# Designs tried in a protein design chat: VH-VL binders against q96il0. Part 424

Target 1, 167 residues: q96il0
Amino acid sequence: APERGAERRDTAPSGVSRFCPPRKSCHDWIGPPDKYSNLRPVHFYIPENESPLEQKLRKLRQETQEWNQQFWANQNLTFSKEKEEFIHSRLKTKGLGLRTESGQKATLNAEEMADFYKEFLSKNFQKHMYYNRDWYKRNFAITFFMGKVALERIWNKLKQKQKKRSN
Key: E = the ipSAE of ESMFold2; O = the ipSAE of OpenDDE; V2 = 0.75 times the mean of E and O plus 0.25 times the DockQ between their complexes.

## First folded at step 20 (VH-VL)

Design F6 (framework fv_ebrasodebart; at its last look DockQ between E and O 0.44; V2 from the best seeds 0.68)
Fold by ESMFold2, look of step 20:
Structure F6 (fold): chain C 167 residues (1-167), chain A 120 residues (1-120), chain B 108 residues (1-108)
Amino acid sequence: as target 1 above (167 residues)
Amino acid sequence: QIQLVQSGAEVKKPGASVKVSCKASGYTFTEYYISWVRQAPGQGLEWMGWISAHESFTNYAQKLQGRVTMTTDTSTSTAYMELRSLRSDDTAVYYCARDQSYLPRGHDYWGQGTLVTVSS
Amino acid sequence: QAVLTQPPSVSVSPGQTASITCSGDKLGERFAYWYQQKPGQSPVLVMYEDSERPSGIPERFSASNSGNTATLTISGTQAMDEADYYCQAWKSSGANRVFGGGTKLTVL
């Protein structure tokens, strides 16, 4: 449990990477692909004194996270399937087997695999653009609700100040 | 006026496929998802999946994974649902419904339904 | 995952308050939605985001969602409210929606 001093401003925006902002999602997806097996979820607490507006904000954030996780789960599966199909197709064209002499799955060199990565990105460019649009719209809605919650909290503080002056 | 108009009733044999269309009008088609929901005779509603208007995101109910394909044509504002390897328990009324893409507002507009009968 | 359970039927007299429940594990952590379906018709959204009412739905319709239970309440029930009612929520994983089994509201 944090002390009073621990209620200070958060030292790091650690949750930002879990929400995959459009710029970072696009670059991170293209960059080191093997580090992004799946997104890291945020677990939301449900305090007992949560207002109806705070509840709506929390539920919207939870659904947005799940929406985002499902998109990338689907995309990762598609990537894996199309990668294998590409490798098998190119091996067949070269007259090679699916296994090496040692029994390992045959693969293509980095130069050959670069063709797959470029084609995958090109094929999915529009898909990711529309995903980014929907992601921005969902985050705009979340920001709107965050603003409403902030105003509600300011209003409650003003009512508390008014009650204290009445004593 | 917002409207979703679906294709007509169909009768199919087991093992066949069916493709139901849903033409949207009265709103900006590309701003919304389309969900598909079916209802067997005398039964409740069963959610089948959704598709974004640009086909950037599809999500299917686990029960139907591998048998269903949803597509769209933005030039005609039309969504499609294809169900393959039909079985007798796929006999149902199939609905399309509009779904909010960025604010979860539920299924606010529904098509008239398409009866698909799978005769044994 | 959330399995949404509704009573198969609810009967009320005209003017009484009807209460239709929808139970699911952690349902109060999700938005709940309600649909009305009359015989031979498509469903109609009557409540969304737990307690919000679409334009054109009478104020006698209200809803709540907490714990494991969402409740649709119709005060001053009229004969025209006789229909099947379905709750809906997002499953916690897979971004799937799920419907309850439905409740037939009879106004005697």
Scores: ipSAE 0.679, ipTM 0.859, lowest interface PAE 1.0, mean pLDDT 82
Fold by OpenDDE, look of step 20:
Structure F6 (fold): chain C 167 residues (1-167), chain A 120 residues (1-120), chain B 108 residues (1-108)
Amino acid sequence: as target 1 above (167 residues)
Amino acid sequence: QIQLVQSGAEVKKPGASVKVSCKASGYTFTEYYISWVRQAPGQGLEWMGWISAHESFTNYAQKLQGRVTMTTDTSTSTAYMELRSLRSDDTAVYYCARDQSYLPRGHDYWGQGTLVTVSS
Amino acid sequence: QAVLTQPPSVSVSPGQTASITCSGDKLGERFAYWYQQKPGQSPVLVMYEDSERPSGIPERFSASNSGNTATLTISGTQAMDEADYYCQAWKSSGANRVFGGGTKLTVL
């Protein structure tokens, strides 16, 4: 009985890019594209006097980033898998091997691949719609907290000015 | 009132599969995710994964990758967790829990739990 | 796997303050959550977003998260607070969640 090789479904390792910004940086840093999601991670700066609201905003942004990274990592993995299956299926139907005579991986032409992309997009249309909905909700929440932080900063500046005038 | 009602206890043999259901009520099902958490007897909580209400996004614990499948039925506001290739160490109480889709609110509502016993 | 570490048990006298810690690498950079579980019951969320209380949770429950440690504090601990407490956070790598090992709180 041939040992059906347990297809290690390579779970996209949640490999947050080990990009470490310089320790002296007072700014958010954008890392290189993640190998799985192809999204560039942002390393958020942590101010020394971070307010609780600023901290909440930062953590919310971080969580949303991780959510987004994971979604696209999964999506890219699914895409790659389905693409490979499509190619294999089409090659098989054509009576072609998985490798060319030169030993290269056999590929389909652009027209055939266009069919795959169309089918893939059609199949995943609802998935993308719901992703976009959730993404917009998350970003709306982030924007809302950004507004709150901005107001807090204004208020704190006004209080400081009043205190300086009273002394 | 928000409620998550799970299916009843199950006894399975090693190598079998189990599918646990979680019916949600009292809130808009499509606005939340469902997380699954298990707890072996006398052990701590183990996060298994979560699923969006429309199955647009699933995330499984690495340990369970390939063996677990989470699904939802939006028409019945029901989430399902299927665990395949059951082992003795899969004996646990399985919980569904509501999770926020866009806010970090944690698991604010839990099902009553479903005991799954894997015995030879 | 980034494991959240909790003390296995904490004992406190009635009316005293209980403190349960949860330690993890860069835990302070993430939101911490706390759950209470009584024997034979489902977990109950007692703290979210580091220091926020759900509706219905007594004010004696508070939490903080700084550095590598989240802390659940129960002031004026009551007999009814005897339970297992679990911290939770997102893993540093990805959208996975992780629980601490749990802490049994005993009210003596």
Scores: ipSAE 0.842, ipTM 0.937, lowest interface PAE 0.6, mean pLDDT 91
ESMFold2 (binder alone), look of step 20: mean pLDDT 91; pTM 0.937

Design F7 (framework fv_ebrasodebart; at its last look DockQ between E and O 0.44; V2 from the best seeds 0.68)
Fold by ESMFold2, look of step 20:
Order: C-alpha cells, then sequence, then structure tokens
Structure F7 (fold): chain C 167 residues (1-167), chain A 120 residues (1-120), chain B 108 residues (1-108)
C-alpha cells in the first residue's frame, strides 16, 4: 500500500492526474514529469524487510513509471512545437504577422486548428503503436515478477510452518 | 556474437555538423534502444540520449536539446547520431551502446567509439 | 536531482578490498549500474540492477544501493582491476540516464 504522503495535493495544480494500472485506459492522465504538473507522483513504500526480489519489482515499476512519464512529456513538447510551427506557417501563408495589433500572439480559427490535430494524430499513429508494444512488454515483466514475489512469500510461510513443527 | 561497429573518426570546423553511425549485429535490433554517450578528452562519460529501434521514443539530454538528432534504419540495423552547430567543447569520443527496451540491464554492449575533433 | 558524485580516486594494495561510492539524492530508489573503463577501451558493464553481476565478471565484484549511496566493492583486488569506474542511474526528474563523475582505481 502507498504511503499517506502520496495523496497530498499541496504541490499539484487543480485536476490532479492519477496513476492507473496498465490494464485500464490511463494514458490520458499522465502529464509532463515536472514537479509543478497535474500529475501526482507515486512514492513507493519501502518495507523494513524487503527482499531482493521485492526490491527489483518495486524499482522496475518505478522505472516503468518514469519511462512512461518521459514518453508523454516528449509527446507534449512535440505537440506544442509542431502546433506553433503550424500556426506560424499558416499565418505566413496568409500574409499575417505573428502578433496582433494589441501585441498578443496571433492564432488560427477552430477549423484550421482541426487540420493540425488530425495531421498530428495521423503522423504519430505508428509511434503510439510501438510505444504500446513496449508498454505491454514492461507490464508483462512486472506481472511476472509479481508472481515470483507471491511464490517467494508462500515459500517463506511454508518454511516458518516447518520450523514450528520441529519444536 | 553481439557487436556494435561505429563509423570512423571525423575532423570538423566549428558550426559544422557530424553524423556518426552505429551498425548492430548478432541480436534482434528492434528489441533494443540505442543510447549515445560521449567522453571529452580526459573527462568522464556523458549520456546524450537514446532512441528506440522504430524511432517511436527518442529522448535527448537537456544540454543537447535542439542540436542533436538520433535516427535509425531497421533494414540495415543501424543507428545514427547527428550533432549540429559544433563547438570546440564537442570534441570527444562518441559511443553507441545497447539499452534494453523493457528490462533494467544497463548498457551491456558498446561500440568501439568515434573520435570527433572540432577545431578551427 | 540527477547529480551522481564519486570520489575522484581510490588506491588499494593488491589483495585488499576496494570500495567505490556513488552518491545522489534518493539514489537507492533507482537501479544503479557500474561500468569499468580501462585506458584506450570502451566501457564494460560490471554491475547492473544494483547488485547483479553480468556473465564473465569475477565474483569478487559486488555492489549495493540504499538511501543516497550505491557502492561498488571489489574484494581481493588485482592489478587487472586498475581502471576508471562509473556509476549510472536514471535521473529523478526528466527520466534521463546520468553517469557519475568517475573514480580512478589504482592498485599499487
Amino acid sequence: as target 1 above (167 residues)
Amino acid sequence: QIQLVQSGAEVKKPGASVKVSCKASGYTFTEYYISWVRQAPGQGLEWMGWISAHESFTNYAQKLQGRVTMTTDTSTSTAYMELRSLRSDDTAVYYCARDHSYLPRGHDYWGQGTLVTVSS
Amino acid sequence: QAVLTQPPSVSVSPGQTASITCSGDKLGERFAYWYQQKPGQSPVLVMYEDSERPSGIPERFSASNSGNTATLTISGTQAMDEADYYCQAWKSSGANRVFGGGTKLTVL
């Protein structure tokens, strides 16, 4: 079970994202990895008697969380950069400046922005397919080690039962 | 046997670009990432970034963001690292290293290194 | 939080135990890795997943990682162990891999 501090909202903006198990539709909840973000980082509990196998499982889950956060942070950065480039390119084609008369950043209408969103999703389809493959492989590895931990705990319980019987 | 073979040494002027290749053999290229690591003369190792074999995940060290591009060609099992706007402090040996896509195995195989010298 | 600090050098006599430390904030919450680099050669992985030893690395190499410190330990140190040693971990923020500054092991 997570430690009590993992549920604090003091450092996160409103609309806090939650870490979800891989088997649920959770990918939309993961924001950028910075500490100012909507994302509430999971801090894993480290018990006093954690076995080497339990440590490996915990760290694999931690590394997978960070790997996943980094992927989506990169995707968000790419989205923002390509959106700005798309707006700049379309404004230039229309003979307009980057700033309005009021000095605010010029933008495009909703119909033009819809073109960007469709192009971005289509361009990134293959990237997301290969990301999902690696995500699935990581979850399989995590599940495998969860099974190993469960068997280790059963074995330790049986050894304690045998020890009591010898007395 | 697993092997990473890099392109030969390069001498460049400031402001130029360099592209180093890393050809992998002896393993399933698409199951691993390639990390790039550099080492300035007499200095330690500096991680530059990684790329997945299908280019689905690329991550660059913050210091190099905007100047580095990593690519792959799965048909030749080759990774590439391009560093642009070269400066004298980019003089280093550049290594490619294998990185497991989903297990925490570290950089288990390294290329021989490519010396890039940037001088006026 | 990604800075990994190593002592610049460690000296031991042959047969003695060498300890090389790597310090970083909450390093024990991440996997730590160790690399050996001999002069003129590429680095070689000597420890991974905190304490696991790759095939071909002698049993006298061991490692641990807890709190803020990972430690590479070489028992029965031999002249052939003379090399630079680097630790590596994931960066806490930004999920990048980070190397320590390196430690020169001298066997006198």
Scores: ipSAE 0.668, ipTM 0.854, lowest interface PAE 1.0, mean pLDDT 83
Fold by OpenDDE, look of step 20:
Structure F7 (fold): chain C 167 residues (1-167), chain A 120 residues (1-120), chain B 108 residues (1-108)
Amino acid sequence: as target 1 above (167 residues)
Amino acid sequence: QIQLVQSGAEVKKPGASVKVSCKASGYTFTEYYISWVRQAPGQGLEWMGWISAHESFTNYAQKLQGRVTMTTDTSTSTAYMELRSLRSDDTAVYYCARDHSYLPRGHDYWGQGTLVTVSS
Amino acid sequence: QAVLTQPPSVSVSPGQTASITCSGDKLGERFAYWYQQKPGQSPVLVMYEDSERPSGIPERFSASNSGNTATLTISGTQAMDEADYYCQAWKSSGANRVFGGGTKLTVL
């Protein structure tokens, strides 16, 4: 009985891009696209006098970013796998090998691939809808906290102005 | 009241599979995720993974990748965790826990745990 | 794997303050969570988002997270606080969660 090689489902290593922004930067940095998710990670700046609310916002943004990175990494992996399976299946049905005579990986034409994309999108439609829902909820929460931080900053500025007038 | 009720204890042989259920009640199931955590006897907590209520998003611990499958049934508000190719070191209490989909609130509600014993 | 490190045990006298640390690389950049587990029971969330208390958790429980260390503080420790405590955070690489090794708190 041939040992069915346990296909190591290579979980996309959550390779946070090792992009390190310059230490002296006072700004958020955008890294190169992640190799698995194809999303550009943001390196959030940490102010020296970060308020608890600002810290909470930053951490929430970070968590949401990681959530998003992981989702797309998984989705891209699934897509790649299913695409490969589709190609193999279609080639087999056509009586074609996985490699051309020139040794190149055999590919399907654009029309055949269009069928794959249509099927894939149809199959994953619900998944994408729920992803979008959760993504919007996360972003709404982030936006809400951004508003709170903005209000806190305004309030702090007003307090500082009052203190300066009283002295 | 929010409750997570898990299936009963199971005894399995090495190489077998186990499927643990977690029935959620007292909240809108579709608005939360379910995380699975296990604890070997006398050991610490080990995060296994989580799943969204609609199975739109699953994330498994790397150690368990390929052996674990998490699923949900929204009609019954039930989450399932299947662990395959069981080993002796898989002997543990398995917990389901509620997780937030969009807020960092941690595992605020836990199931009672399911003991899975893997013995030859 | 980003490992969260906890002391295996902490002992405190009744009425004294207990401090349990959780250390990890860039832990201060992530939210920390704390769970209490009593023997034969499921874990209970005692702190979330570094320093927030769930409803029903006594005010004697507090937490902070700075640098590479999260700290759970129990002021006026009571006998009922004897339990195992676990920290949790997101892994630095991805949407995975990781627990600390746990700390047994003994009230002497």
Scores: ipSAE 0.849, ipTM 0.940, lowest interface PAE 0.6, mean pLDDT 92
ESMFold2 (binder alone), look of step 20: mean pLDDT 90; pTM 0.936

Design F8 (framework fv_ebrasodebart; at its last look DockQ between E and O 0.45; V2 from the best seeds 0.68)
Fold by OpenDDE, look of step 20:
Structure F8 (fold): chain C 167 residues (1-167), chain A 120 residues (1-120), chain B 108 residues (1-108)
Amino acid sequence: as target 1 above (167 residues)
Amino acid sequence: QIQLVQSGAEVKKPGASVKVSCKASGYTFTEYYISWVRQAPGQGLEWMGWISAHQSFTNYAQKLQGRVTMTTDTSTSTAYMELRSLRSDDTAVYYCARDHSYLPRGHDYWGQGTLVTVSS
Amino acid sequence: QAVLTQPPSVSVSPGQTASITCSGDKLGDRFAYWYQQKPGQSPVLVMYEDSERPSGIPERFSASNSGNTATLTISGTQAMDEADYYCQAWKSSGANRVFGGGTKLTVL
C-alpha cells in the first residue's frame, strides 16, 4: 500500500518580517511584503513616554495587523492551492501532461485562467464581504482610539501650559 | 443571558473522528468568533483555533493543522469542531468560547466543555 | 513557538496579596488575558487587555503587562480565589493565541 505522503499542509508560518527598523527612528516603519500574505507589515514606533491609551492603541493596531496578515496568508494559500487544482484538472481534461516537452510546468491560457479567477472570486465573494466588514470594524475601533489619544494629548498639553503659567 | 451549550461527552477509538457542537445564545452570533480550547486531564489550556461566524476566517493551531476543521451554522447559531485521526493524547475536555471579531476582549464566555475520550 | 511561562504554583495566606506572573518574549507589546479555572469548571475571564476587568470580577483583581512579563495581582486574597490561573496572549507570529502553563493558586 503506497504510503500516501502526508501532505504537510504548510501552515503559512506567520513570518513576522525580521525587518528591524533603525533604533533611532521616531516613526512607524513599513517592512517589505510578507512572503505569505503579501502585506507590508508596519513596525510601530514606541514613544519613551507612551501613555496607557497610546499603548492600547499600539497593541490594537498590532493585533489588527496580525489578524490581517493571517487572513491574507490563509487566503493566498487557498488561492494557490485551488489555482493549482484548477490547472491540473483542466490539463487533465485536455489530455495534457503537467509538464511541457521542454520540462516546464504546463500552464493554461489567459482565457482559461480568467474563468478560474471569476469562479474563485464568485466563490469567495461572501468571504471577502465578511472580511471587509470585520476589517472596517477593527479600523473603526482603531480610529476611535486614535481620536481618544489625540484628545488626551491635547489635554496634557493644556495642563502643561496651565502649570507653566502658575509657576 | 449569553450561553454556549456544548454537545455531550464522546468516546472514540484511535483513528476515528469526533465532532463537537457549540450552540450559542443570548447574543448576535454573527458579530463574534468562536474559539476552541482543549484541556487534557490534569494539564493546562491549549488553544486550538478560531472561526468567524460566517466561516470567512478560520485559524488553526499549527499542531492541529490538517486534523481539525471548524465550521459554523449561522441559522442555528452553532459552531462545530471536528477533530480527525484521533490519538490517545487527544483525550481532553474541549471548550468552545466566544471571541470578539474586532476588540481584544479575550474569551469572555465559555461552553461547559465536552469530554472526548480516545481509548483503544 | 512563543511560550508563556507561569510559575506552577503560588501560595498565599488569606487577606494577603497574591501575584502570578506570566513571562514571554515581547509580551508587553501584546495584550495579556487572564483566566480563572476552578476544578471541574470552565475557565472564566478575569482580566483582559492587560488591566481591564470584566463585569462581575471583583476589584481585588488587577493586572499589568510590561516588558516581557504580565502580572495578575489579587489583593486581599480569599479562599474562593483558590484556582488555576492561566495567562493568554497572541503569538508574536500570526493571529494564534497561546496560553501559559497555568498557575495553581493555593490559599493557606
Scores: ipSAE 0.861, ipTM 0.945, lowest interface PAE 0.6, mean pLDDT 92
Fold by ESMFold2, look of step 20:
Structure F8 (fold): chain C 167 residues (1-167), chain A 120 residues (1-120), chain B 108 residues (1-108)
Amino acid sequence: as target 1 above (167 residues)
Amino acid sequence: QIQLVQSGAEVKKPGASVKVSCKASGYTFTEYYISWVRQAPGQGLEWMGWISAHQSFTNYAQKLQGRVTMTTDTSTSTAYMELRSLRSDDTAVYYCARDHSYLPRGHDYWGQGTLVTVSS
Amino acid sequence: QAVLTQPPSVSVSPGQTASITCSGDKLGDRFAYWYQQKPGQSPVLVMYEDSERPSGIPERFSASNSGNTATLTISGTQAMDEADYYCQAWKSSGANRVFGGGTKLTVL
């Protein structure tokens, strides 16, 4: 599949130097997507004795996954549609048919396709910039809830230690 | 004071289009999404879709795919919803509502509603 | 999208407790929200994040969400609480929101 806009490190928003693409370990953390579909849902484990705060963290992570998968599902569809339209438009400009004499789809060479990739990234630059902002906002909220859960677990551990000493 | 003020009532014939506006004030428009919700006479609420303020992300209800377009104008803090190829069952009150897709706050502020009547 | 099921009506006597249910597959895995709509008015958010109450909503409103069911509870029900009530949640298979069919609360 062609390069995604989220992988264009040099086109980071003006307030950000650059970002790295998701690593394989981050991919496993969010659950297994189908390599050919970004819409596969993941199943979060529900621990025994899950606190209300732990439930809120899990639900926020689930919603963030759905939000992210839907964004990229939309982008993949748009990319495929606009790629086909670009190829057809350029073939028409050359006076060529959409099919070769053998019946296979006519294509453009790599140099010609480079124009499409540049146009697509330029057209979608602001869209990806604001997607990245919202993605960071969601991850900040998740991190904040993770901190609250960590403090809750520490406090519960201290209460258990204090209770045992009083026995 | 946070407000969402919608355009006035409209009467349309089948096959026409309608575009409803929703002007936001009292908050930072670019930090929120706008959802559109409609309600046919005597019926319940139906979620139509949402759009981010910068138009970077839209989702439409599957029932309305291909007939609805949502847009925004950040310079005027205004959201728009256009519904095409109108049918008599599109007669409804159309609401805009503020949405927190990154925080679990729901639709905390609503517009006054815009009645769209499709006669025939 | 008939994902969330509510009873069409609930009747209570003044001062008693009303309970309005919202059922959906694994609804307890998602945040539930509740809206009140009085005749001729726009909806008003009355509960969010399963059980949180917005500022200005009376303490007699409470909510819970577990398993397949979210429940809105109104204690000490007053005549002014007569309204239609809608639950809402995030759709499990897409980044969409979905409403329940609504429940008409009648205070007799």
Scores: ipSAE 0.661, ipTM 0.850, lowest interface PAE 1.1, mean pLDDT 83
ESMFold2 (binder alone), look of step 20: mean pLDDT 90; pTM 0.933

Design F9 (framework fv_ebrasodebart; at its last look DockQ between E and O 0.51; V2 from the best seeds 0.70)
Fold by ESMFold2, look of step 20:
Structure F9 (fold): chain C 167 residues (1-167), chain A 120 residues (1-120), chain B 108 residues (1-108)
Amino acid sequence: as target 1 above (167 residues)
Amino acid sequence: QIQLVQSGAEVKKPGASVKVSCKASGYTFTEYYISWVRQAPGQGLEWMGWISAHESFTNYAQKLQGRVTMTTDTSTSTAYMELRSLRSDDTAVYYCARDYSYLPRGHDYWGQGTLVTVSS
Amino acid sequence: QAVLTQPPSVSVSPGQTASITCSGDKLGDRFAYWYQQKPGQSPVLVMYEDSERPSGIPERFSASNSGNTATLTISGTQAMDEADYYCQAWKSSTANRVFGGGTKLTVL
């Protein structure tokens, strides 16, 4: 089978490969979930005649995506680390080993794990609230720039039509 | 008048820790991030990481991961940076700088710097 | 870590135009920022978002960013502009910020 890099993860179940966006896309496109954040990245198209305002909008959207991916990557690491610590602590309290007889990591049942999930959500509630505030502020700024780009395009379209009628 | 006022110079031995403070005034502290930047004598600027004022988001430079901890106290509008397991090459001036939480405006206000000397 | 490369020094005569470059792979895909640092002082932001100038920075400071290169331009350079200049960009999906190595501007 021909190897196309990261597209093999999207196209066929032939094995594992690193994600690699299409090199010659003329549209924004959405890639597979990032391993660390579980978010799907947008891969932005850069047209040759991008205006300065359009360029700023694209860069702001890209930085917001990277900011968001980093936040959730950090949260996923914290979740995994605290989950493992909780399981190890509860197994020690019960006098059980960290591994089963088969060598697999010992786990807790769903009811025991519910205590962890409740504790994790409670501890991180304020963190997520402030993340949401900043996320909405970023999206409001992006929307404002989208409006400015739309007005710029309308203005240029009207100026082009007016020059044609004036000549 | 926006100000970032840092704690005074410190002399440390290798293996010790240092905690530098940065007190902000003249703006709404909870609306911004604080970045930390260091500069070894005669050298350039090195970005260390940022922290949101509510401690909801921190991001550390990979080189320093595991040795640096950034915190804030919103009641005093103060940010802190702690660097552990100090080495002689950690001798530098440490700056705090304001950063925007939602716009890419750069580091628009800087503290006066804190010299940390690691010797002997 | 990605490297932003600046010339170590640039010399210019008073009244002439100084240009300080900052090079990095596809740097024009990112916002670029410029800081001025005089001896014994904290850095000062002089350009942000590629070409925007903060309030209080003289109009003789301008900047551009395209391709692999951002450029800080100081027209009508004065002795007070003698300083170290650093570029900065946001790099990688980990949202790291990176500084260039710095350029010492000398006004002879």
Scores: ipSAE 0.650, ipTM 0.846, lowest interface PAE 1.0, mean pLDDT 84
Fold by OpenDDE, look of step 20:
Structure F9 (fold): chain C 167 residues (1-167), chain A 120 residues (1-120), chain B 108 residues (1-108)
Amino acid sequence: as target 1 above (167 residues)
Amino acid sequence: QIQLVQSGAEVKKPGASVKVSCKASGYTFTEYYISWVRQAPGQGLEWMGWISAHESFTNYAQKLQGRVTMTTDTSTSTAYMELRSLRSDDTAVYYCARDYSYLPRGHDYWGQGTLVTVSS
Amino acid sequence: QAVLTQPPSVSVSPGQTASITCSGDKLGDRFAYWYQQKPGQSPVLVMYEDSERPSGIPERFSASNSGNTATLTISGTQAMDEADYYCQAWKSSTANRVFGGGTKLTVL
């Protein structure tokens, strides 16, 4: 049985975005790209009178965002590792050192790197398909809860209008 | 009925590896994740990590990073957890649990647990 | 590391209400889950998404999340409710799950 090399799936720690939105903001804020995932985190606004349904939606969005951040952090780490291994392997095969005479990191040409990208994409195609599936399911759930929150807000506005007419 | 059936108890020496299996039944395996949780004797629950059914996504606890590997076999609806470089403090009951991929439903089904004893 | 803090033990008389707290940094931004574990058994999910009950969990079980504290409430506590209870939440930024230290509920 071929020893399936224990692919050390190093999970990248997702960096805590140090971006803090203004305390008086009534809107969601987009932070800078995360250093590991390269995704921009959203800082969700918390209303003073957040309903249980709004809170549920916010938490679902937050969890989905963290799920997404972690996926891409892992993917980017894997990509970087495999890319480096590919470069090292190819340079070694060419009898070239890891550094140029000028001390710069030796790189491969665009054609050789295209082969890496093609292979990487091919290898990870199924992974991306399943990621997309789960991503769509999460977003569908979020959208559904957004609809519920919208209905709740409409209902609450109608109820307030009725109460004002009765007084 | 939804069931998670784990492999039997293991006794290992320090420095060895252990691989625990978790066979899922009664649901569509590919729609869920499997989480692994351990519990040392007389201690609380410790989350180890989770894996998607197609191995498309893995997330390991930082404490176990580099020592733990989770895998799945979709053909047999089986999840595997391998822990390497075993130490005495790895002595625990190891649980597999079902986890949702897209909803925050927690671990709704658990395996019966696998006792792993690490002794010199 | 975001640590979820639980009281190590809670005691309650039969028919009284038991309350188990779980406190953690940014727990208000995450869903809380609760698990019951009886001696020699696997954990059982008793509450999810802060306040939702799985099928088969008695109505006497309820949960809430306020600020950075989740609370499991067992009304009309019965002898069969004696168990260890664990809270769980996602750790911020890592998508890791974290358990509380557990609370031993004793029904006296």
Scores: ipSAE 0.871, ipTM 0.949, lowest interface PAE 0.6, mean pLDDT 92
ESMFold2 (binder alone), look of step 20: mean pLDDT 91; pTM 0.937

